# VH-VL binders against Protein disulfide-isomerase A5 (PDIA5), part 2

Target 1, 129 residues: Protein disulfide-isomerase A5 (PDIA5), of Homo sapiens (Human) (q14554r378to506)
Amino acid sequence: WMQNPEAPPPPEPTWEEQQTSVLHLVGDNFRETLKKKKHTLVMFYAPWCPHCKKVIPHFTATADAFKDDRKIACAAVDCVKDKNQDLCQQEAVKGYPTFHYYHYGKFAEKYDSDRTELGFTNYIRALRE

## First folded at step 12 (VH-VL; from z1 with light chain S62K)

Design k3
Fold by ESMFold2, fold request of step 22:
Structure k3 (fold): chain C 129 residues (1-129), chain A 121 residues (1-121), chain B 112 residues (1-112)
Amino acid sequence: as target 1 above (129 residues)
Amino acid sequence: EVQLVESGGGLVKPGGSLRLSCAASGFTFEDYWMSWVRQAPGKGLEWVGRIKSEDDGGTTDYAAPVKGRFTISRDDSKNTLYLQMNSLKTEDTAVYYCTTDDYFIYGFDYWGQGTLVTVSS
Amino acid sequence: DIVMTQSPDSLAVSLGERATINCKSSQSVLYSSNNKNYLAWYQQKPGQPPKLLMYWASYREKGVPDRFSGSGSGAEFTLTISSLQAEDVAIYYCQQYYSTPTFGGGTKVEIK
């Protein structure tokens, strides 16, 4: 008999560590990045929040759906990080998740519709062109 | 900080011409549609015309009273909007404002301080 | 072109009281795709350029005080100043940007 202990699985990558179409932003690059995009939907979140965890696959799929449109971005900000706390306060984030729509970096409205891929994609596709 | 500065206003006789300029800074000028809006002394606001970004076709549109007489152009390399005004009439007397024209969300969200055009004998 | 009609032409209101300005469009300015009204409100103080107050009929521009609110949909809209302050003395304009932009005639707000 040849015995080889089963190695423990590696830690799963965080959402930020995964290779997706979502732009993960921080306080230092938030404004500069957003002003380059005609349309940005931003998810402000906490990694431990169950409501956030439920939405992440939907938001990620939305980012993938628009990956070829240079004018559109889906971005995320982890408000638990120390370097992002001032940004999340400045943007008046009071709970998680919070979704904001920005046009060339200027806040337009809070997104309050369905937190599903269909809800997000319908919103983005209804924006005026 | 967004800044729009108009220049080129002055006194012109009827039938004459003027060219207004609007120097822009603090935003990505080439991405924005731009408009001219005028206000006759003591009167309300009147849209004059617009020019779209090149990405959206670069076309112009004009209010009926100025169509055929006024031409809007832009030079994205100089961040400058222009208004060429030909065949001027006394009713063209106004302060002319340069504005960003956010057709998509905000309307006219940034305004210059204006430049006065007086058309008189 | 969409004709914009404001009322009243002039309004005198005591400090701290409510001011109400009406705006009617000759056609609906509601964009069916996103359910937004493409109507803006501007404030113009003497000797100054206009300043954006409201977009999409009811959304306040950044830095505009909470006492300003917009309401209405389709073809009839209202700007309300809930408690008039001295610095609110100005002319107010509605403007549609659903199509070729047009302005209302303006409403001058003064302290009574």
Scores: ipSAE 0.642, ipTM 0.875, lowest interface PAE 1.6, mean pLDDT 93
Fold by ESMFold2, fold request of step 22:
Structure k3 (fold): chain C 129 residues (1-129), chain A 121 residues (1-121), chain B 112 residues (1-112)
Amino acid sequence: as target 1 above (129 residues)
Amino acid sequence: EVQLVESGGGLVKPGGSLRLSCAASGFTFEDYWMSWVRQAPGKGLEWVGRIKSEDDGGTTDYAAPVKGRFTISRDDSKNTLYLQMNSLKTEDTAVYYCTTDDYFIYGFDYWGQGTLVTVSS
Amino acid sequence: DIVMTQSPDSLAVSLGERATINCKSSQSVLYSSNNKNYLAWYQQKPGQPPKLLMYWASYREKGVPDRFSGSGSGAEFTLTISSLQAEDVAIYYCQQYYSTPTFGGGTKVEIK
């Protein structure tokens, strides 16, 4: 019926709840999902981390830039969730954010360059065809 | 676990033919390039040739000593790599290894145990 | 084809000491767009297939002990075993995959 401006607004969606091109992965589907992609850049993060929050828009834009290339994925793992604890330990994540590059699910290297859309897209576009 | 198992090696006379097979498991075979690498007794490693994935064109490349005599093929429905060797020479005597050919990052990251081809008499 | 030259042909090193193997390519194997060297190192023990040790010149394959390291760029490369163990006795090969794959001649590493 009538809008009530005094009512509290609905909660904002989390990054996982937003409709983006980022693949939000969990321990149960991480390996099998990555095996299907020639190139995957994975962001391991904590939702409360200020550095993670700053990078999220850049990483999301990167995922959108490659959304039409079936061989490329940008994925994210929330390491504070209990269901992802073993995965983040197995991947030797020691801080947030951490970025790993995988080739058909096999770890190749840690990404340590600029944490901007341009940095991420340049890295992916420089990978060997 | 990735496994590559070669078969079909044996003794053959010069001028003869032989077909090697490599059964693959533990990875998505159709996504990978594959190579054959050989090693003559007491000698070093020599690349023989490769076949690309279907997605990358499915084409083959060969080392000069075998070009025109050897043919690499694959059957992705059977996860099997083949090497047809014709007009065999004594110089082709070697252990033949099947490898994954990760041109993009790793080089030859997985190897089979090899199969011996002896060309003599 | 890119010619790969290894030195020395044979190397004897005391247990626990450093072993150094050199590899030279006839042209650069550095892929300028990503600054990666397309050079790999393999270990082969008698009666066994080769095993990948290093990729991209300096990146260690999973399960390879940290006493193995690779260095160099462009056309000159080094594999170093910082503290030789008995199980490291093998023949070591460099290999470029920048273009048509070619291997070095191998370096046999032995205990002195």
Scores: ipSAE 0.660, ipTM 0.884, lowest interface PAE 1.7, mean pLDDT 93
Fold by OpenDDE, fold request of step 22:
Structure k3 (fold): chain C 129 residues (1-129), chain A 121 residues (1-121), chain B 112 residues (1-112)
Amino acid sequence: as target 1 above (129 residues)
Amino acid sequence: EVQLVESGGGLVKPGGSLRLSCAASGFTFEDYWMSWVRQAPGKGLEWVGRIKSEDDGGTTDYAAPVKGRFTISRDDSKNTLYLQMNSLKTEDTAVYYCTTDDYFIYGFDYWGQGTLVTVSS
Amino acid sequence: DIVMTQSPDSLAVSLGERATINCKSSQSVLYSSNNKNYLAWYQQKPGQPPKLLMYWASYREKGVPDRFSGSGSGAEFTLTISSLQAEDVAIYYCQQYYSTPTFGGGTKVEIK
């Protein structure tokens, strides 16, 4: 009468575990990585954030669109991780998701526009001009 | 970590020549504009000149006091910035700093420790 | 070239007190296209190279304490240290990078 329970399906990989062109950064390598890129758009997020979940595919697609440009990067910081809390605070992240543009690692502006692939792509293209 | 290390400074007579080098590491040197800034003993900072990245044309600009006498160049394969100083004058005596140069967002963010050039008879 | 003028040349301030340094440019360094002031502040301690404190007049470089703030627009700028600390003893320079880079003459900040 005891049925052998079917093994639960494997958990879906986290965004960080997925093989994408997004650079997942942590406090220890954030500055070092950004200074090697002329233009970096950084997504500060929380994995549980519904709005973050909606934007992640668009941001990922954007990262892939620019993957062949060594001077451009799309990066993400999980602000929920203990090791990133100080970083997120230092970067004045007040909500999720937050998008910051960095020029060779220096904060330039907050991105408060269209959070779609097209929006991100247009923004980054404009930065290259 | 970004590191800039100047070398080549020393004592030279007026009219002489000297070549400074700046060894760069910890960043994509080839992408950065670079500048030289000097500081006479006990004086303020003075921009000497700039060289753009190759992607931005690789052109140079110089401050009026050194124009025609100083030449800035770079070897990206060696991550090295150079300052060729000819026809040196006593007023060229200074600590010479190499620095990263961001024309668009910020000024000079990373600096070397500097190398002293003394022009004296 | 744009001439940068700092005032005062020297400033003595008690620990914990406010230090104010002024910088004036002979021309506006406000870029109309992005509405940013191309002005930086540097701190130079004895025997050390300059250190970037502020860019775009009011943007604090990472690692710079909150007690440092930059203000102003156009041709008049101010660096403020809200509560002077011992480690803040240095010479401070303003610099415009709107055109050919030029520095102010520097302001020596000392403890009274």
Scores: ipSAE 0.848, ipTM 0.930, lowest interface PAE 0.7, mean pLDDT 95

## First folded at step 21 (VH-VL; from t4 with heavy chain Y103E)

Design u2
Fold by OpenDDE, fold request of step 22:
Structure u2 (fold): chain C 129 residues (1-129), chain A 121 residues (1-121), chain B 112 residues (1-112)
Amino acid sequence: as target 1 above (129 residues)
Amino acid sequence: EVQLVESGGGLVKPGGSLRLSCAASGFTFEDYWMSWVRQAPGKGLEWVGRIKSEDDGGTTDYAAPVKGRFTISRDDSKNTLYLQMNSLKTEDTAVYYCTTDDEFISGFDYWGQGTLVTVSS
Amino acid sequence: DIVMTQSPDSLAVSLGERATINCKSSQSVLSSSKNKNYLAWYQQKPGQPPKLLMYWASYREFGVPDRFSGSGSGAEFTLTISSLQAEDVAIYYCQQYYSTPTFGGGTKVEIK
């Protein structure tokens, strides 16, 4: 009667599943990871957020640009995950995406500027000076 | 977890010498500035000295009371901070703490449990 | 060196009540370039090393309860415990790291 439908194509990998230089952090390793990096720019995001989706490629590219500097990291926190809810609340994340700069794990400031690869790169470069 | 463990404290006579060690773990020790802070019995906190990271020149600074007598050094390969104390005086009696040192952001964010140095005749 | 002065030397506060500690520096510890006050607060409980509570005068260290708050700018600062708890019994120190690090004399906080 009816032809068996072909299996749907496998879902596209999530950002976390992709092989990038971005450190995907969770509540359990957030502080421990950040304290080992002199400069960390953290992106707090929601996977469903359209603005987050737009910025992710730029942030990923930035992470790759600094991948060879062990003192610098670009990290991301999925605030939608249950295990990250407390973390995102503690870090006063009120919207997505939110970018925070940490110095050896200490919150220094919110990054509220150009959300492009160039913007992020210039910011991090300035931090190294 | 960040851990700082001081050792080498003890009883010493005035004019004597003592070397303290601070074993560090749980962080990238080589990147951090480190400081010594001391606390005389029943008294407040007093900064003793600082050593910068190698990348930042590895230079040292000392408080006036210990300058010329104390030397701070580090062995990054061993994740260890040292305090060489020479020409000790009774007023040097204190618990000595090693601390991480971030003068740009947060000050002294991690502390060891301290080691007691007693200078007495 | 910058001289740090705390007041009072000691205070007793009832559980649940507000505790206020003042700290003054002999000169401003405000960085004009960064617009940050290089002032930290520490808590030291009996038999323990100091613990960082606050940095840049008002930035709460991770894990520090919301009842702790720092305020002030320039040369006058305040640490406030909005509702004192039993575990808050300690000596509190202010410290400037604008120049050569110096500590205040400490304030002993006890339960009345």
Scores: ipSAE 0.879, ipTM 0.945, lowest interface PAE 0.6, mean pLDDT 96
Fold by ESMFold2, fold request of step 22:
Structure u2 (fold): chain C 129 residues (1-129), chain A 121 residues (1-121), chain B 112 residues (1-112)
Amino acid sequence: as target 1 above (129 residues)
Amino acid sequence: EVQLVESGGGLVKPGGSLRLSCAASGFTFEDYWMSWVRQAPGKGLEWVGRIKSEDDGGTTDYAAPVKGRFTISRDDSKNTLYLQMNSLKTEDTAVYYCTTDDEFISGFDYWGQGTLVTVSS
Amino acid sequence: DIVMTQSPDSLAVSLGERATINCKSSQSVLSSSKNKNYLAWYQQKPGQPPKLLMYWASYREFGVPDRFSGSGSGAEFTLTISSLQAEDVAIYYCQQYYSTPTFGGGTKVEIK
């Protein structure tokens, strides 16, 4: 009985491991994925960043709100991953989080408004108009 | 990978007709506006016309030299753009390109390799 | 229609030197609502279709080297190649999409 201590709880899943509507992209598939979407809002982040952690629930809820619109994507890029370092440099990401709007894969503008579900959803609804 | 492949070019006499096709793959064709752009041998680029997506009304617009003679259509189930060319003139001799058309951000992003139309007696 | 005029018709530039191509439109192509110039630049190499280089006058398309830059606003625009490379030999076109699309006459760039 001393040989079977209660097992520790399983580790919390990472954002990417959660089953959400957010598209988690890497350098190898970023351009091809975005070219297929009329509107994509991309969050460039680092998992350890406190500001990113605060926004993740809002961004995730935004992705869920638009999951049935095939022309819209909410995507995330983890800039700490080796596979993504060239991408984040190419996109001139200078801090975390950074939000870019892409129209059919072309950079259109940086999103600099409220980092809340309401802020994101209002922005995306205005893009559809 | 986005691919646009034009076909149907050839030699026709003045007054004749020809139908060009553009087969599209690697993107959601039905969402895009599409254009035809032509280039006479040794000369510059000239826009011919466009067709909007069905979501945006499916309407067409044409450059003045081809209005009333050329008709653009699309078949979204086949991912294919068409150009019907009637009453052809020698000045219509050109390589014809199909392109994606995006008035908001970029103009003409993806281009096919082109197909040559020669109008000569 | 908006007439697009490019200058020069051709230029020869030594490798590593700056190439400058000018484009003038007969009317402004600046959208007041978007505050963007609806002006694109294309590169066309011999035997190939055109390739988009710049959109909104100064925004570089993905995969285009940063030695390419666009500037200008309203009715006058410039494409600059800061250090010409051998693979930059091509004809360059400006094009407005503010209204009925029209192209400039092209500028042929050659190595001197």
Scores: ipSAE 0.635, ipTM 0.871, lowest interface PAE 1.8, mean pLDDT 92
Fold by OpenDDE, last read:
Structure u2 (fold): chain C 129 residues (1-129), chain A 121 residues (1-121), chain B 112 residues (1-112)
Amino acid sequence: as target 1 above (129 residues)
Amino acid sequence: EVQLVESGGGLVKPGGSLRLSCAASGFTFEDYWMSWVRQAPGKGLEWVGRIKSEDDGGTTDYAAPVKGRFTISRDDSKNTLYLQMNSLKTEDTAVYYCTTDDEFISGFDYWGQGTLVTVSS
Amino acid sequence: DIVMTQSPDSLAVSLGERATINCKSSQSVLSSSKNKNYLAWYQQKPGQPPKLLMYWASYREFGVPDRFSGSGSGAEFTLTISSLQAEDVAIYYCQQYYSTPTFGGGTKVEIK
């Protein structure tokens, strides 16, 4: 008569745990990594942010589209992590998600346009020209 | 960590020659434009010349005072920048710095410690 | 070549007070296509190489304290230290990279 309760499904893997072409950066390696890439689009995010969750698939797909170009990178910074709080503050992140473009590690501009795979891809292609 | 280390400086007589080297590490050297900047004792900064990356043509540009006498080259396999200085003059006396060169965004963002070149009779 | 002129040649400022350095270019270094000024500021302390402080006239390099700020556009630029600290004693240079790179003559900042 006693129904065995079904075990809860295993937790979904975090974005960082997924094998993607996105570079997940922390305070210790942020600058060092960016210096090695001519063009880097960085997504500053919070895992709990609904808007972030919506954009993550598009950003991930974009990263994969440029995975064979060694001069291009798509990176992400989890601003909720304690070790990244100073970094996010230094980079003037005021909301989530925030997208910054870096040229050899130097901040160039904030990306505030179409947050779709097509939008990101077109932007990065334009940077290469 | 990005590092630029100059070497090859020293004392030379007018009309002599020296070759400076700059060993680079901590970044993708082959992708960067590189420049030399010099500073005479107690004076300001003066751009000497630059070399572009191979992908951007690998061409060189020089300041008027050194054009025809100095040659900039690079060996990407060794992550090394060079400055060949011929027909040296007393006015070439200076500390010579190796720098990364981002013409499009930030200018000269990383600098070496410099190497002193003294041209004297 | 674009000629860069700095003023003053030397500046003595009390600790905690504002220091202002001016830089003028013989022609505009503003890119109309990018709407960016190709102007950098450097700090050089005795026995050390120059250090990049600002690029594109007002963009602060990583690690540079917020008491440093750059302003101006076209051919007139200013570097401001809002509250001078002892470690700020140095020579400061402006540099344009709109065309063939050229530097200003430098401004020596000392404590009064």
Scores: ipSAE 0.881, ipTM 0.944, lowest interface PAE 0.6, mean pLDDT 96
Fold by OpenDDE, last read:
Structure u2 (fold): chain C 129 residues (1-129), chain A 121 residues (1-121), chain B 112 residues (1-112)
Amino acid sequence: as target 1 above (129 residues)
Amino acid sequence: EVQLVESGGGLVKPGGSLRLSCAASGFTFEDYWMSWVRQAPGKGLEWVGRIKSEDDGGTTDYAAPVKGRFTISRDDSKNTLYLQMNSLKTEDTAVYYCTTDDEFISGFDYWGQGTLVTVSS
Amino acid sequence: DIVMTQSPDSLAVSLGERATINCKSSQSVLSSSKNKNYLAWYQQKPGQPPKLLMYWASYREFGVPDRFSGSGSGAEFTLTISSLQAEDVAIYYCQQYYSTPTFGGGTKVEIK
């Protein structure tokens, strides 16, 4: 008895398609969005990147932790999208994932520390002080 | 788009008063420190004063030449910055610019087109 | 107040050539805690307000061409235009925001 081939399960929603507190930005709204936030931590990523996949849950959780603070934002840029390639080049993204801290849209520094929820949260808390 | 639009400039006699306004849009005005910078005709730039955000205390600082005569205030509900100028002197003649003020990261990042104040007898 | 001194007052450079503007502060504007120089550069074209070019001495503002670069630390700084373009004709100002904000006297850059 040939079992009816069950249709493959629908592909899992992309990070961007998920309803999270992470702001998914593109080239045309990147600066406009960042200038409205005192502190923004931006994750530049590629969807296929294994390291990116590992960090995404931590970054998402961090975004949720600060969702009620209007001055704080966690944002993400998919550098694989054609429309974001210029942006990623302009922001000097050389690898994935890359984390940049922006103060009212001005690049301040690269975040190169603990890529966990606790690490991100501690960093953002320190920025508020 | 960030926009800063100054108004209120004009001709005034020495000893007179004038109030400048700066209408802001395109950003969260209430969170930003704001400054006034002036430029005399054919001269360089001179910082006039600043006002901090309410969250940072809302305090003001002034340059020595205008201290005691000029007052900076803000109405966040109207997204407007003000410069009250009293006891005006001829040396106060300048284009006055409204600018955002980020002391911690950058200097003055966004500027208006300016408004001309002429103090002359 | 910290006094800012620019040199030269005016500079004429041929198209495609390097333009160098110097800025000196009477006191160091380097923050020891942050290890950042609180120094900005502005470009002002005729009839226009100043435009921010550089902050923290060497950080380019968004949209600023890579031919512009800032260098220096402490009390001596330099703005360099590696290849002068026609649209670069302007007056350039340095400004410190380490303490009470003060500007340099400006440097007029023209085409030779």
Scores: ipSAE 0.881, ipTM 0.945, lowest interface PAE 0.6, mean pLDDT 96
Fold by OpenDDE, last read:
Parts: structure tokens; sequence; C-alpha cells
Structure u2 (fold): chain C 129 residues (1-129), chain A 121 residues (1-121), chain B 112 residues (1-112)
């Protein structure tokens, strides 16, 4: 009478499956979405990336902090998805995570500073000024 | 897809008036600065004027040759940009383009097909 | 107003060869605070409106082929087509947006 092995817990929802203020973009809607936002900070990531996993909560919190500003967006691109490979290549993503700032869809600069909620928030706040 | 469609061009006599329209779609028009740029036949590009977004004050600037005669306005509810041209001169003959205007980053990134204004006696 | 001067007025280049267009501004269009040159390049094909190619002097607009490149800083700029293609026949304009927008006179690029 061996106890039935406990069913493994259901897999944790992916970042995309979570209801957050982060815009999950793909190749088909990347440009179209960005051009509608004055300021967009985009996180290019791989789901398996340990560093990405560490930053995701901070980035998500940042997105939520600016959710009521229609001109601001925090977006994410899963570069592991086949449909996003060309996009990530076009945007010169060489590692994960990579953060790019876009102004109405135009690439402005790479964000290479503090990858915390405070860091992201301060950066975006400065962009609004 | 971003679209800018100019209309209202035509033939007008010197001293006459004409109003151009630019219908915008595919982007958040209300947030964008907009400009008019004109091109005389066989000539180069000339900035005519701009209008800022409402959030940035909605003010207008004009090139010296058209200042006092041309007026730029916008109706964000209709996603439409306007160019009122008064006291037209022969030298105002040109194709007039509607453009998005991002002086902070990229300049004039989206353009319409243009509308021809011919000022002739 | 800042005066933009392009050279040459016209350029004939063989297919596959390099085309070089120069643009000079009467004063610097480099923002010291941002360290960016407020200079754009446009391509205008016959019967079409201008198309943005480059912004901030060297930033390539999305969809623009890699053979197009922008360089320069301050008051002197260059647009380079590394290997001219038939579809590149057009008039090219530089434009500064550091202050009141002004355009260069244009450079007509043709196939030799």
Amino acid sequence: as target 1 above (129 residues)
Amino acid sequence: EVQLVESGGGLVKPGGSLRLSCAASGFTFEDYWMSWVRQAPGKGLEWVGRIKSEDDGGTTDYAAPVKGRFTISRDDSKNTLYLQMNSLKTEDTAVYYCTTDDEFISGFDYWGQGTLVTVSS
Amino acid sequence: DIVMTQSPDSLAVSLGERATINCKSSQSVLSSSKNKNYLAWYQQKPGQPPKLLMYWASYREFGVPDRFSGSGSGAEFTLTISSLQAEDVAIYYCQQYYSTPTFGGGTKVEIK
C-alpha cells in the first residue's frame, strides 16, 4: 500500500501569464505598440536566465508604478520565442537581460544602470522631465 | 500602420486663401508634435511650421516666409492637422507635406504623400 | 537659422560602388548635454515623400538597409551608401533639428 505519489505542483505561471502592467511584445506588434508610447523601457529577456529572473520582479513593480501614465510603458520581449528572434537580433540584443529605452518607438539608448525598482523608476521619472 | 493623408490642395490666385488638412491614423496623434514641410516644384524641402501637443502647450512656430499669413491648428478629436494659408503668393507654390515632429529624438519621422498647392494668376 | 549645405549637388555612382554625401551646418548641432547630434537624413524618391533614414546623425531608422550609414559630429556630417543599389536612386537631404528645422539643398544620387 504505497501512498500515491503526490502530484507535482502545477507549474508556476510564466511572466506573460501573470497579470501585470508589463506589455509583453512580439515581433508583430513591437513597433506598433512602441510608437504609441512616448517613453518605453523594454526588457529583452530569456525565461531561463537567472539574472532575468532576479530582475523581473523589479521591472514588474516599475511597470505597475507607472501603469496610470498612458505615455509610459514597460515592455518585455521574450527572445527565446522563435517569432522574436529576428526582433531581438534587429535590436542588437547580445545578452540577457538587456534594457532599451525607446521614444515613440525610436531607439534612444541602452539602460545599463541599477536594475532595481528604484533604479528603473528613477530613470523613467527622469525621462518625463 | 501610421498614415498621414493631406488634402485641400489646388489652384488659387495670388492673394487667395486655402486650407489644407492632414488626416492622421495609426498612432496617438494627440501626443505628437506635427509639422508642415513644403517643396516647390523641382526644389528642396522647406519647413513651414509646427504645432506642439496640447500637453506641451499647443503652441505654434512658423518659418519667416509664412509667418503672419499661415496658421497651423489641430483637432485632436478628429486626428487632423490643418494649415490655413492666407495671402498666398506665387512662391508658396509647392507640395505640402504633413509630418510628425520629434525634435527631441528623430526629427520628421512620418510623412504624408503631400498635396499640391499652385498659386498662379 | 542654421544653414545646411550639402555636397555634391549631384552624384553619379556605379552599381555596387560607394556613394558619399556630405552635409555641413553653419553652426554645431551637437547638444553638449546629451552628446547627440540633432541631424537627420532623408531619402526622397521620385514622386514620393521624403523618408527618414537616419536620426541623431548615425542612428539608422528601422527598415533602413545596413548599406546606409551616417557619420560625423558637430557641423560636418556624411551619409554613406556602401554599395549603391538601383533602388537607391533618389535625392537625399540632411536636416538639423537642433534649432528651427532647416534642410540641406539635397543631393541627387544617380546610377553611373
Scores: ipSAE 0.881, ipTM 0.946, lowest interface PAE 0.6, mean pLDDT 96

